# Ledger of designs, part 36: VH-VL binders against Thioredoxin-like protein AAED1, chloroplastic

Target 1, 196 residues: Thioredoxin-like protein AAED1, chloroplastic, of Arabidopsis thaliana (Mouse-ear cress) (q9zuu2)
Amino acid sequence: AITGASSGAGIGKGTADSLDTVKVLDLRGNEIPISDLWKDRKAVVAFARHFGCVLCRKRAAYLAEKKDVMDASGVALVLIGPGSIDQANTFVEQTKFKGEVYADPNHASYEALEFVSGVSVTFTPKAAMKILESYMEGYRQDWKLSFMKDTVERGGWQQGGILVAGPGKDNISYIRKDKEAGDDPPVEEILKACCA
Short names: E, the ipSAE of ESMFold2; O, the ipSAE of OpenDDE; V2, 0.75 times the mean of E and O plus 0.25 times the DockQ between their complexes.

## First folded at step 24 (VH-VL; framework fv_ifinatamab)

Design ya1 (from y2 with heavy chain F103Y; at its last look DockQ between E and O 0.77; V2 from the best seeds 0.00; counts 0 for: pae E 2.4 > 2)
Fold by OpenDDE, look of step 24:
Structure ya1 (fold): chain C 196 residues (1-196), chain A 123 residues (1-123), chain B 106 residues (1-106)
Amino acid sequence: as target 1 above (196 residues)
Amino acid sequence: QVQLVQSGAEVKKPGSSVKVSCKASGGTFSWYAMHWVRQAPGQGLEWMGYIIPIFGTAYYNEKFKGRVTITADESTSTAYMELSSLRSEDTAVYYCARETYTYGSDSQYFDYWGQGTLVTVSS
Amino acid sequence: EIVLTQSPATLSLSPGERATLSCRASQSVSNMHWYQQKPGQAPRPLIYGASNRATGIPARFSGSGSGTDFTLTISSLEPEDFAVYYCQQYDSYPLTFGQGTKVEIK
């Protein structure tokens, strides 16, 4: 495994400031400052590569499996994806994700968080194996979503990550940027960050 | 059982190119990265690059300065390695090797190898 | 690139003896593997992830180590174990191999 240092660490004030102007869309199309998602509560925020991504869907699923633990701790589970509101809704319909879902069609949050992007970080040998495994486990890529304009414009190469933040707009306690597709941390690491 | 069968030995002149094939059987081809590794006579192993057939993406050792091209044909489960501008130093046995991933140990290693293809570069 | 240095270059032993092979990395490595190569044959996987035996590998083979130092041990050499052994890292590109240790019959 190419050791991409994926470690959860607090992000500096600069990153928090960069997110101050970032807005995302809820499933109804309302603009919401991203920082409001964790202003009054702690939140686990998963940033998907795109709403059709099989690895992202698997990530969403294993996080959702721990939602009861999060709920017990007063922690919100949030997924943000680069794409339209329609894509977000499609994601929810297909996956039945129980957390909150938001769309970031402008990729503003991804840019602010400086998530990596590129073919070399998306199409890796390890990623291929993980995708295959995901399929064997019953997860599916939505290719239609993958070929939508907003996804294509980024080539589907945008990576995501996981953020744990709040309560408080500037209270970012954990950030893990994916080094490559399928770079998922153990769920226990997330639980430790959010719910310990 | 997975088998990798490579094309036969080649004798080439300096400046020419060679294309070696590696046909996989007995398993899934598309999702496993196929690597190429060469071994000069009496020397160690040198990694050249890989391709992921399903993606069609290849990655190369920069040491070869663009002389190597790795391709794959999913329809025939065959990977190819082409090396151009051949030099005497390129005389080696060339191996294809399949990469596997183990989740439990988070390890990537070469689980199956071709039998090797001797490429001799001589004037 | 990560340089892997194996030692010794040659290990002369008799059947039944214990063989200890070393592989040192120029930097910390999390994914170290060992391959066996017999004359005229392709390498075959022996140990992956520092300590896991590949499929079909006898129990007399074991791997250990972490960070920069790794060891392959053959508890009791069998005649078929006389070969060249390579360590290989998969932490960063380019992927690299050690120069090999030849285990030969004394």
Scores: ipSAE 0.783, ipTM 0.909, lowest interface PAE 0.5, mean pLDDT 94
Fold by ESMFold2, look of step 24:
Structure ya1 (fold): chain C 196 residues (1-196), chain A 123 residues (1-123), chain B 106 residues (1-106)
Amino acid sequence: as target 1 above (196 residues)
Amino acid sequence: QVQLVQSGAEVKKPGSSVKVSCKASGGTFSWYAMHWVRQAPGQGLEWMGYIIPIFGTAYYNEKFKGRVTITADESTSTAYMELSSLRSEDTAVYYCARETYTYGSDSQYFDYWGQGTLVTVSS
Amino acid sequence: EIVLTQSPATLSLSPGERATLSCRASQSVSNMHWYQQKPGQAPRPLIYGASNRATGIPARFSGSGSGTDFTLTISSLEPEDFAVYYCQQYDSYPLTFGQGTKVEIK
């Protein structure tokens, strides 16, 4: 929990296989196999802690600042959050996020990718100061989304990560699992993985 | 600027407990982890644990687990460290220290320290 | 637990001389910091992240190193620099300090 700046997990077909049966929901409620998000194009996929999270909203914004670079490279920007389609639509309305947004109400992708969870990696000294900084920059926690029963009961202590995958269902070239809340990689690391 | 003012020196008997206070002023209290570090006479520094007041969460060095309790009161901007079952080797100066985070270097270090509280454990 | 070993234990020098203090970690660290403690005072931060001066620290203090080997340098000792210096890591709990290097007047 002290530092999550270094990430270098090995990538293999095992990660792609764990996602074979995972589906997510688009904003209209259609079930989409998660691998469809990158079968025909490369994608940067950010997995949020939840749709009300101030730290995740700031990460979404810093990735969106690089959307023109991603678009020029044919790379999609995708955000997946645990929660309902209504929560995902609220996130889009409040943030104006320019990438694609999908919901994973059953946390199936999070379980398959084995993202970290726990109170002790959510409420850390670094996370507190990053939340404070985010507030000073004008980002806000949506407390209604944060305290919705399904957010809290299904895994309010869930951490996320970032995945770079595609083209091709089995082609996962980068995965980073957040070690604690607010564990952001440098954006340059993401750009090297997707767009170099 | 931030100031951390600790409670006064204490003399305690073995087997008793001590509760040291650390009052913060001149800055934000609730969002910064407050650490406790002790220094036995003529010795170096030993980390004991921290609390994050806004979360109410504490984390302890396993060496002191079961004997140390760290708490905070946001209304008074005061952190507390209680050490129980005192032994003569617990004689030390006890410091509170505030953590800060630097975004450029991704570093967490102690930017402000209290003046220290001498706790003497004698028979 | 990450053990920090400082050397030398004592460094006896005169004002105007260059001081070089060493800190070796038992494993690679990146969150390495240095503190100064004068007699009867609390420690104060000098260097954070191996090489960055804390607020108000004079340019004669510099830090270097990476991995397991770190150095604090005082380019020209002033009378107020005679103190004990501690390195500290924040890469892993428990947080640990080196045992200290005392810089004293020769």
Scores: ipSAE 0.393, ipTM 0.792, lowest interface PAE 2.4, mean pLDDT 87
ESMFold2 (binder alone), look of step 24: mean pLDDT 92; pTM 0.946

Design ya2 (from y2 with heavy chain I54T; at its last look DockQ between E and O 0.59; V2 from the best seeds 0.00; counts 0 for: pae E 3.7 > 2)
Fold by OpenDDE, look of step 24:
Structure ya2 (fold): chain C 196 residues (1-196), chain A 123 residues (1-123), chain B 106 residues (1-106)
Amino acid sequence: as target 1 above (196 residues)
Amino acid sequence: QVQLVQSGAEVKKPGSSVKVSCKASGGTFSWYAMHWVRQAPGQGLEWMGYIIPTFGTAYYNEKFKGRVTITADESTSTAYMELSSLRSEDTAVYYCARETYTFGSDSQYFDYWGQGTLVTVSS
Amino acid sequence: EIVLTQSPATLSLSPGERATLSCRASQSVSNMHWYQQKPGQAPRPLIYGASNRATGIPARFSGSGSGTDFTLTISSLEPEDFAVYYCQQYDSYPLTFGQGTKVEIK
């Protein structure tokens, strides 16, 4: 079985440095250095494949379920997607995600973090079953968002991951790169990384 | 319950192609990967590849060097395996097998198998 | 590819006896399964995820193991249990099977 492999805790300084020049957009279109998201606070940062992705939405939901725990620990919940500001806003409107949402239309963060991309890592047997499950649970993919230009330009095959960082720009304590679509770690693993 | 019914036995000449079908009934078809596994006479099992019907994506064992093509028709709940440039060594029983995923154990295994299709390659 | 080696090749036993089948992987495997195949029939799932019985499989069948070593045990052989057993890994492509262990009547 293609099981999600955890990248483990911590990333090299080189990776942190690669993020120094990376900027994301808030919902208002302001450019934010990505490292500022965890400069003065700890943050759980979920990188979505795209804003229409049903598995990403499910991930966002199970993370949001633990937001109270994160809040109690002073940890911010952040979601970054590789779409436009409009896509990000649509995501928020549709999912009512309570965390912070940012757009990375240039995929700069995804490139910097070297998230994998490919058809073979997106359309896996396991991913199919997870998608089916997600549908049964009431989650839905937004196909319109899935076919937006910026998503299509990447083929819709970009994978994401989860990062726990801060306080401090170079204080990355956890990174997990998704091996395939739906490669979600147990939420307890995230809580241990951010809030233990 | 799920049933996989395969097409009948085939006798082929070397260099020709064979296309075996596997029709699923009694369950969902689109979201479950359908695999093909063959078994030469008196030998073990060899994995050939799979398709996910809903995605239309197939993955193959490189051992077959592009001779195998797996397709699916969702409208008929039927998967196909075509093997070209047949050799005597391709004489085997060919099975379709459905993959299932168990979330609790994070396991992927073949829960249902077709009855098999004997393909004989002889001059 | 991950090579699975089963032992013994043949196991000759009488009804009522305990059967122990081994499957060794060339590298660590997290998803190991066992299938039973009777003559002239397709394989059927027996054990999945090293230790879980598939639907309809009697309690006399059990699986254990982790890493590179896995075991299928039949606590008391029934006449219908004489068959070939295959282990199979689903950790990496290409998916691979062991060469099989034949459990035959002594």
Scores: ipSAE 0.771, ipTM 0.906, lowest interface PAE 0.6, mean pLDDT 94
Fold by ESMFold2, look of step 24:
Structure ya2 (fold): chain C 196 residues (1-196), chain A 123 residues (1-123), chain B 106 residues (1-106)
Amino acid sequence: as target 1 above (196 residues)
Amino acid sequence: QVQLVQSGAEVKKPGSSVKVSCKASGGTFSWYAMHWVRQAPGQGLEWMGYIIPTFGTAYYNEKFKGRVTITADESTSTAYMELSSLRSEDTAVYYCARETYTFGSDSQYFDYWGQGTLVTVSS
Amino acid sequence: EIVLTQSPATLSLSPGERATLSCRASQSVSNMHWYQQKPGQAPRPLIYGASNRATGIPARFSGSGSGTDFTLTISSLEPEDFAVYYCQQYDSYPLTFGQGTKVEIK
């Protein structure tokens, strides 16, 4: 389905097992097992297409607007992006994102979660309209990050998703895998999963 | 307001090619997907593919792969559809149609259509 | 690919009557749309996203349904409503249309 939204909640041990050996990098370069991000608390984890993506920056902003609700429910807000720690730090500087940010330069989490990738799901009519809308709302693509070597080597065609997990390494209660660029759920769906 | 004006009717021989134009005015061209849809006489509608002018690449219904080419010229706000190796069953009215996306309903539909171009393939 | 089956093929009615048109999809669809086509004209959008009227469409047109079963209703037919109606899905490529329902004068 190129344009449809669908339920992608892959709950249970199978999804958790796929992440057993996956590590991500914090902003200082330390390796963190990805499941440690929700071992001791529930977390909403957004997986960006890449750190320069205008659509991902808009998603990050609307999730961050709900950070007070998440904090009140004991839920952490986390963003993971493919790329280097330098790209992650640039993202934080440019967006002022108030959640935690981690880098996954090898795409290990994306591969383990089987997020979609490809030209045909990146350059779609829906993506074009959502980019245009995001520009009208004041969001901007960072073209320097978009053309960095790590992004270009993957073609910029990586899609992301949203995970709600924890507490407990095996406790994944919600997963949504984006079908194409700009495939956003309503934020209320995420709040229902994390904070209801 | 948006208007799509297509090139005039064509009469073609089997085995030849036809190139239909669709000129957009009164709105943004480059970001909107332009689709091509055909309709044989007395028949239903058949989707052929689209192009997004700003991306410059097209996506095709596999039924037509190898025979259809969709292009766009941003400087003239004109999309083109070329169908090669014409057969008598390709006799149809060919429409261009502009897509929009509605965030409230999460729906994509064709909000503006060209007037249609009749292509007749006969000996 | 998603096959759309419209019924009935032809609906013979008089002005003022209620028309009910069905569209069934071979799998679940969220982006179901309806278009009207009068003789010699391009299609025009009527309903998008199953139930939302397109700009300028009179209130006598309404859409309903979800999953695989969708309905277009014309509450009281006007003379200009005698036309062919197509449903169209935008959930999966290739985009597909139903074969059409002709609403004709009885």
Scores: ipSAE 0.239, ipTM 0.678, lowest interface PAE 3.7, mean pLDDT 86
ESMFold2 (binder alone), look of step 24: mean pLDDT 92; pTM 0.944

Design ya3 (from y2 with heavy chain T57R; at its last look DockQ between E and O 0.68; V2 from the best seeds 0.00; counts 0 for: pae E 2.5 > 2)
Fold by ESMFold2, look of step 24:
Order: sequence, then C-alpha cells, then structure tokens
Structure ya3 (fold): chain C 196 residues (1-196), chain A 123 residues (1-123), chain B 106 residues (1-106)
Amino acid sequence: as target 1 above (196 residues)
Amino acid sequence: QVQLVQSGAEVKKPGSSVKVSCKASGGTFSWYAMHWVRQAPGQGLEWMGYIIPIFGRAYYNEKFKGRVTITADESTSTAYMELSSLRSEDTAVYYCARETYTFGSDSQYFDYWGQGTLVTVSS
Amino acid sequence: EIVLTQSPATLSLSPGERATLSCRASQSVSNMHWYQQKPGQAPRPLIYGASNRATGIPARFSGSGSGTDFTLTISSLEPEDFAVYYCQQYDSYPLTFGQGTKVEIK
C-alpha cells in the first residue's frame, strides 16, 4: 500500500476549510496564515517529516532541481517542517534550499491535512533502501536534529506530503499524503499538477 | 556475490521450539530487510515476516499468533527465526529471503534466497 | 489479505512450446513478481514489477499485466524450465504468493 495522491475539483474546499486557522512561522518567527503562502500565486508545498531527515532533504533537493520549470510557470516552491525556527534555519544553512521555508512547531498543518504518523510507517524496508541510496548520493541525516527532544516528541514518526495550491485561499488542486517514510511521487506527477 | 546460508535440518517434538539461522555474505546486510517464508510439503509459499537489521525492527504475519520471533545480529550478518509451540502442521522448509528495492520500477522483491531448512515436527 | 489465484494448476508441455501462466489478484496490485522453483531448490526471482526481468534471467521469460490480471510467458520452453512458478504481491501485508503453476514434461 504505497500510493496515495488526490487531485481534481472538489478536494480544495474541505481541505481549505481545515486550514482556515492554521499558521506557520517564517524564519524570523513571524506568524503567517498558511493560506497566505498561495493566496496570490500558485505554490508547490512540501511537508517534511522533520528538518533533520535525510529523505526529506533529498526530496527538497529534487524539487529544487525543477525550480526553473516552476518559476517559468509562476509557481513558488515552499517547504514546511514540523519543528522550531532554529531547526528550520539549520535546515536552510545545511541544504541551501532555494525555495521558501516555514516552521510548524505545533504540527497544526499536519493535523489539519491528516498526514500519517507512526513507527510502523517510518521504519520500513523501502525507507531503509532510500536512506542508503541518499547516503550514497551525498545526502546526510542530521542526527542531532533527528534526536532532539522536540523533534522526537512532536514529529519523529510524522509523515509529510505535497500540496499544490493557489492562486486563492480555497484553490487546492492536488494533495499527496505520504504513506511511509520516503514515499516520493515521480516528479512528473508534481509538475503535471503545478505546471501543466 | 550475495549468499544466504541457513542452518541444517531439524526434527522437533510437538510443543517445542526451533530457531533457524540465516547468514549473509558477499553484500550489505544491515540495510536489507530479511524475510522468512515457509513451504509445507507439497504446498505453496507462506510469508512469515521480516526484520530490518539497521532498524532492529521486526514485522510479523498475524497468522502465527505471536509464536514467531525474528531477530538479527549485525556483527555476524545473521538473521534468526524462532517458532515456538510447534505443531505437526509446522513441518515445512523454512527460507530466508533478502528484499531489494528497484528505484526505476518502485518494486520490492526477494533477490536472494537461502537454501532452505527442513523442520520436521513429529512425536 | 490479497489472494493470488494462478491458472492453470498444471501445464503439461514439451520443450520448444510456449508456456502461458496466469495470476489473478483479488484486488488491484502494482508490485507483482514471479519466482521459479525447481525440485529441491529455493525459489529464484524471474520477473519483478510485472514486466522486468531479474538479473541473469533469459529473454525467453517475459511478464505482462496490470490491475488484477498478470501473465508470465516462456516463449520456447527449455528442459531446465520445467519447474513450479509462483506469483507474489508486495502491495499489502501480509505478503502473499499464488498457489503455484507446475510446468511439467508431457
């Protein structure tokens, strides 16, 4: 059971309503309504498992590799992680991610989007193989971030997803909830959703 | 060349336990899930569970009702399967099988198998 | 639990003939694989992901299908191909195998 993407008319209203009161933090600590991230432009929003995750760092890099296609279509690239502003800033410093980065320390967006969580979907055979491949490609887990009390208590088993939304608060055209750690869609699926 | 070498055949009485070993060589052990699959005489294949050595976590087929324990020792590159409260219907060949993942086709399958260990349960 | 049903149970064929083996799943499956088991031996992988040949598998073996209906084809049987063939799914736990198709000498 690995696949789980949803796109098309009708998904946007219920999901957008769930996000009405959700705020995230920018890198300076300012509260931003999450819908402001796609109010005035379309955005691809990646929700990381946590800021120290090697699999999430690789996903961020492969999305950033397609940033020129997104820019040509007027689409912003955004990453949200379940952690503190300090963890988000460490992520940006270590990865040099070219998109926008926001923190969600209380998991409000993850709860509203009903992303999967659990030990059994984190420590899977596929996740092990993807971690190994990521290490061979030069990506690294930040074990200090991974084992910080805040990360473990608030998002260590948390899975993420990908959202394509905007322009407009209620305009959510694609949502994919990861079924397990490392559950990456083909990048073409994301590009079709944002940029076709 | 990856090889999986299992312990030898065993004859057991009903109610006892058996522990089968599977030693890996010629490749990486810790990152690959090691599965256990059994085959009763004249019958097909039945999946029992796996362990991922690097995570130290096992996952079990509920059909075995807590009778199976799967472990791994990274220092010896050896996986173990222990089946307790043996019954005559547990007579089977027990295989270990290594899982691999193909990034191009998003497929998880068993690329290497042990030679099998016959466990006979008789009074 | 996903049930895999293989057909036929037995194929009696001669060397040089084409063998066509079917596997039907009780629900849609993407991660379908085929294994060969010769007498007294462990299974070995033949086809993974419905249609990809495993390492070292001759071109006479091919796989096709999607959804619930999958086929293994051996274009021209060699003497070493007389064995039992199993399909296996990896879409849902517990992992399950078909009951097997025996390909035997006529």
Scores: ipSAE 0.397, ipTM 0.797, lowest interface PAE 2.5, mean pLDDT 88
Fold by OpenDDE, look of step 24:
Structure ya3 (fold): chain C 196 residues (1-196), chain A 123 residues (1-123), chain B 106 residues (1-106)
Amino acid sequence: as target 1 above (196 residues)
Amino acid sequence: QVQLVQSGAEVKKPGSSVKVSCKASGGTFSWYAMHWVRQAPGQGLEWMGYIIPIFGRAYYNEKFKGRVTITADESTSTAYMELSSLRSEDTAVYYCARETYTFGSDSQYFDYWGQGTLVTVSS
Amino acid sequence: EIVLTQSPATLSLSPGERATLSCRASQSVSNMHWYQQKPGQAPRPLIYGASNRATGIPARFSGSGSGTDFTLTISSLEPEDFAVYYCQQYDSYPLTFGQGTKVEIK
């Protein structure tokens, strides 16, 4: 399997600097500096491909299953998606995700973090099977969200990743960039990064 | 049990095209990548490309420089490989091979193979 | 592309002997597989993920290795084991095979 995700611990000031001017939107439409999400607390931040993505929803779910562990450690669970505030709200309504959700309609954070994008990294043999698996497990893609203009304009090919950061704006302790759709790390890897 | 049955042997002239079929039975077709691998006489195996039928998208070995086209018909569970601008060097047995997937595993290999189709290119 | 080099090219052995086949990759590989091919037949999966036997493969076949060096071992050759063996990587496209090792009867 072509699963070569890039991961790093202690990514340091470089990544933090790239995010310094990046803002995301909360569910109410307030602009929030992304670094504020982990300024005063540690956070696990999952970056979704888009809010309708079944694989992203599955990822959100398996992270949410560990929210008690995160809460016990004072770690916030955060999901960021490259869609509108409405899409974000729809995501929350549909998935009942218990973490914090933010929208990045400009993909500013995705660009800053240099997440990969492309058809070839979205439609992979493994991704197909993982999608099937997700459906078998009861997860569903929201096709309406998938075909919204802002998602389509990016082709739906944007990939995401996972970041563990804080406390402190410059304290990025873990970053994993998805190399392809469905490139999920073991949840234990995330827990080790955030909560060990 | 999954079975892959390929079309029969072909004899072609240089410059012509050949289209080989691979029909799958005994399992799901749409979600599994179907690969094409060829083997020249007495030589090793060469990967040509794959298609994921459900996506309708193929990926190719650039070595073939656009001469290969892989397609799939989900309604008949059949994959196709067309090779154009045939050369003598294209004389080979062509195999379709299904990529397997085990849930929870990252291992992806070719678990089922067609019987092969000999394509002979001669003037 | 990742180049896989198998050695030896030919291995001449008698039934009952141990066979050791090598596959070296030009770069680190995480997904290495082995296939067996008999004359006039399609390849069949033998080992996947460096060390896992495919369905129906006898215990006398084993795989090991990591990084750039991988080994296929046949602990005691049976008459039906004389064939060509290929390693294959699935880490990056294009997918590539080794040139093969022929295990022949001495």
Scores: ipSAE 0.746, ipTM 0.886, lowest interface PAE 0.6, mean pLDDT 93
ESMFold2 (binder alone), look of step 24: mean pLDDT 92; pTM 0.947

Design ya4 (from y2 with heavy chain F103W; at its last fold request DockQ between E and O 0.61; V2 from the best seeds 0.00; counts 0 for: pae E 3.2 > 2)
Fold by OpenDDE, fold request of step 25:
Structure ya4 (fold): chain C 196 residues (1-196), chain A 123 residues (1-123), chain B 106 residues (1-106)
Amino acid sequence: as target 1 above (196 residues)
Amino acid sequence: QVQLVQSGAEVKKPGSSVKVSCKASGGTFSWYAMHWVRQAPGQGLEWMGYIIPIFGTAYYNEKFKGRVTITADESTSTAYMELSSLRSEDTAVYYCARETYTWGSDSQYFDYWGQGTLVTVSS
Amino acid sequence: EIVLTQSPATLSLSPGERATLSCRASQSVSNMHWYQQKPGQAPRPLIYGASNRATGIPARFSGSGSGTDFTLTISSLEPEDFAVYYCQQYDSYPLTFGQGTKVEIK
């Protein structure tokens, strides 16, 4: 069992510095400095492997289920995925995700955060079981999105993670990098980080 | 109940290859990683690798330096382990073992084992 | 690789006695399991996740431990409990087993 490591408060400045020049795209195609997402507010930021990924969609869903708690705490729910704006919009249309969605077609944030990537960390025994569970729960892989050129070029093997940051560009209080596909932290851990 | 049935005992010469099969019944095959573990006579257990049938991806213990190939046929619910360039030290009982995941404890362990296949490598 | 060291190598006891088996890991392990193997048989799961009994395992078997030190306890040995016991870690590849502890009749 490979689990993602959570890093405490000391990682905040270094991580923030690495993200200083990183921009993401909103659903309208506007470039947004990623740090602006938590500049004036606290945010839970989920980084998806890609917008068609069933495990990513499940993660988005269980985070969205806690949006009321986040809202009550003034915490924004944000999802960032690699891919085009169109893919991001398709994701929103299909999942009805209630949080904010941004595209990172250049994978700049993923590189900056040094998320792991590879076939071996995507197709794991545990990932298979989690995918099966996701399907049994009604979640589905979007194969069209999965086979998009940009996704295919990256192989769909890029892992994501969870970030809790703000208010303040340099105020990163929580970071969990996925060790493998489906390496989701307990939602309570995220809530503790963002909303406790 | 899940059952894993392996192929029969093999006697091989050094330098040859052996392919052992493991047929699963009584459960889903495609989504569960199938591992191979061997046990030399009077010795402990050594992990060799696994395959995830649905993905078709395999992962190996580097100790075997590419001599082992694990495959799966979903249509027959059968996993295979091929070991090449056989040595006398490869004499062992080879087991297939299914990996399961328990959500409550977040645990991955081998819940079902084949009966084992004795492979004897002798000149 | 994570090295698992079991102790003792052999444990000679009588039926009804308590058996305590140790497994020490070379580094911290979060996923530790125990298997039982009888002569001429395949291993079977005994304890998973350090302290959970596998399906069909009697209550006399218990597991404990965390970090680098794990223990399998048989509260009162039954005749069918005389076997070899292996600990196994699933924290990192390659997956590894302890060398085994043989529980034999005194």
Scores: ipSAE 0.830, ipTM 0.926, lowest interface PAE 0.5, mean pLDDT 94
Fold by ESMFold2, look of step 24:
Parts: C-alpha cells; structure tokens; sequence
Structure ya4 (fold): chain C 196 residues (1-196), chain A 123 residues (1-123), chain B 106 residues (1-106)
C-alpha cells in the first residue's frame, strides 16, 4: 500500500515529528540526526532488516544499480541497518555498496517509523524462495552477522522499508513499510518518487 | 522430475493418531514449503498447513492447530503430518503439495502433489 | 478467511464444446489459481496468477479475471478434460479452495 504523495508532498507531520530526536551513527561512530540525511538534499533511504541479511544485500544492489540516475537528479542513496558500526563496516566491506551507510544500534528509527516486526513475517515460504533466488544470483547471507547475539536480542524479526525524503527535514514524500522479509517494491516506483 | 511419494493407507480408531509421510525426490527439498491438504470422500480440498524445511518452521490452519504437527527431515527429504485425537470426520485422503513461487506474476501455488494417503477413522 | 464460491456446481458438456467455469471470492485477491482433479488422482495445477498456464498445460486452458471474479475457460473440451476443477487463493491464511466444479459428459 503506497501512502506517499508524489514528490513535494509529505506523508504526515506526525511521522516527521516522530523522527525529531532520532540519531544514527556514521561509519566513524559520529552521531547524526537522522533528518540531516535529507535536510539539504533529497535522499532514498533503505532500512535493512539487519546487516547480514541476504535479501537486504540484494535490495542494496538493485538500488545501487540506479545510483547514476539518483546522482544525476541530486538524490543521495542511503542505507540504515539496525546494528553496530562494526556490523555496518562489515556490510560495506562485503557488499561494496556505493551509497552512504549508517547504523541504528538502538532501533530508534525503526520504532519511530513503526516498521513491521514478527516471526510470522520473517520465515515465510516466499522469503525462502527469494533467499534461494538471491543465492543463485551470487548473493550470500553473512550468518555470523545474522545470528550474533546482539542482532537476535534487538529483534531479528524486524522488517525494514524505503523512505524518500528531502530537501527539508519535514519533507517526507514516500514511505514503504515492508510487509514481510523480501517485500521489495519495483525499482521504477522508487525512481518515480525520487527522480521524476 | 520432482516426485512426492506418500506412505500407504491407514485405518484408525477414534481418539488415536496418524502420521503420514511424504518423500520428495528429483529436486530441491529444503527451500520449498511443503503443504498438507485433505479431501474427505466426495468433498472438496481443505488446507491444513505447511512446513519450510530449511527454516524448520511450520504454520497451521487454526482449525487443526491443536491436533496437527507438521515436520520435515532434510536428511531423507521427507515431510510428515501427524494428526491426533482422530474423529470420524477426519476420514479423508491426505495430500502433500510442494509450493513454488513465480516472479513474473508474484504467485505462490502448488506445482507438485503426492499421490494421496487414505486415512479411515472408524469405530 | 476468504471464501471462494464456484459456479456452476456441475457442467454437463460434450467433447468439442467450450467450458466456462466461474470462481467468486469474498474479497479481492490476486494470487488466484486453478487445479484439475481426475477421479482417483491428486490435483494438478492448470493456471496460476489468474491467467498463466502451468508447465505442460495445453493452450485450450485459459484463465482470466481480477478482483473478486475469475474464470477458467476450456476452449474445446477433450475427453481427458472431464474432471473436477478447483480455484484456490493464496492471498490470506488460511489458504482456501472453492468447492469445485465438476465437468462431466453430457
């Protein structure tokens, strides 16, 4: 279900307000207000389930294939994952992701955006098929990251989403909350929201 | 070619349990959800639940949740359905069915079915 | 729970005739499938995603529809097509089937 308007329209004041106090960590460990990621430029922000997730790694790759289109439109590509900066750095090293990466170790952004969570939306027949397809395409799960005690204790059942926001901290023009693991929108939908 | 071969027919007394097996061959087992569907004589099809062998997770139709257990053994490529506290209305043919996913239509359907196992519950 | 209602219950036709089978859902669905079951056999898939033929299914079988109304068409019945046909949805658990339409020789 798409709740966002076309570019130039916000999802709602309540959503932007819930992010007011949310901070994320850059790869050097500096705290960044999350709204700074789109305050001065439009951004496509992907929220991963966790940094070891093969489905999230595939999503990161398909968004990165369109980075040149985003760059030409002045749009940043950002990925946020619910883990430590060490886990975020491991993700970057293993995937060679060319967008910006941030860590949210306390899940603050996920809670503020009310992303879906639960075992029943994580271990589904469709998720199994998409994981198998991802493996056949050469993507790999990092099982160490996936089952670190910290990852499991902070909600291994957490789902993510995609946000298009900015310029301006209150300007959220698109949000898609994943219904289950591997719930990817067509990339054309993201490009229409950010770059059309 | 994928084949699903089920265990033989069973005759059971009310109050007992039955465990039906479904052995997969000729294809991948662990990544495909295996469903169980039953059909009472002269009746339609009724979905009971599934297991995903690679995850070890099962999901049940609430109608059966207290009485059905679905398991899988990856080493033998075999799924099992156990139904307890049998009643006369549980007399049916029990099928296993393998789920597949189609990326073009975003569809999940049953591409291969076992031959069925008749379970008769009679006093 | 999504209820699927098939009509007619029985369709009596001769070989060479066109068969039209209906399935109505109690709410909108997109993951609608059709299966064929011959006497003494397991069901087999015919149509998935409303309109796509499963592997090895002859071109005389076609599916159409969206929302709540779906149709299976057999353009020219062959002797092996006399069977029971079930629609099935995968939009919501529990997964449900229609009660079946029997296609029989007139």
Amino acid sequence: as target 1 above (196 residues)
Amino acid sequence: QVQLVQSGAEVKKPGSSVKVSCKASGGTFSWYAMHWVRQAPGQGLEWMGYIIPIFGTAYYNEKFKGRVTITADESTSTAYMELSSLRSEDTAVYYCARETYTWGSDSQYFDYWGQGTLVTVSS
Amino acid sequence: EIVLTQSPATLSLSPGERATLSCRASQSVSNMHWYQQKPGQAPRPLIYGASNRATGIPARFSGSGSGTDFTLTISSLEPEDFAVYYCQQYDSYPLTFGQGTKVEIK
Scores: ipSAE 0.406, ipTM 0.807, lowest interface PAE 2.2, mean pLDDT 87
ESMFold2 (binder alone), look of step 24: mean pLDDT 92; pTM 0.947
OpenDDE, look of step 24: ipSAE 0.782; ipTM 0.907
ESMFold2, fold request of step 25: ipSAE 0.294, 0.324, 0.233; ipTM 0.753, 0.759, 0.703
ESMFold2 (binder alone), fold request of step 25: mean pLDDT 92, 92, 92; pTM 0.947, 0.947, 0.947
OpenDDE, fold request of step 25: ipSAE 0.828, 0.825; ipTM 0.926, 0.924

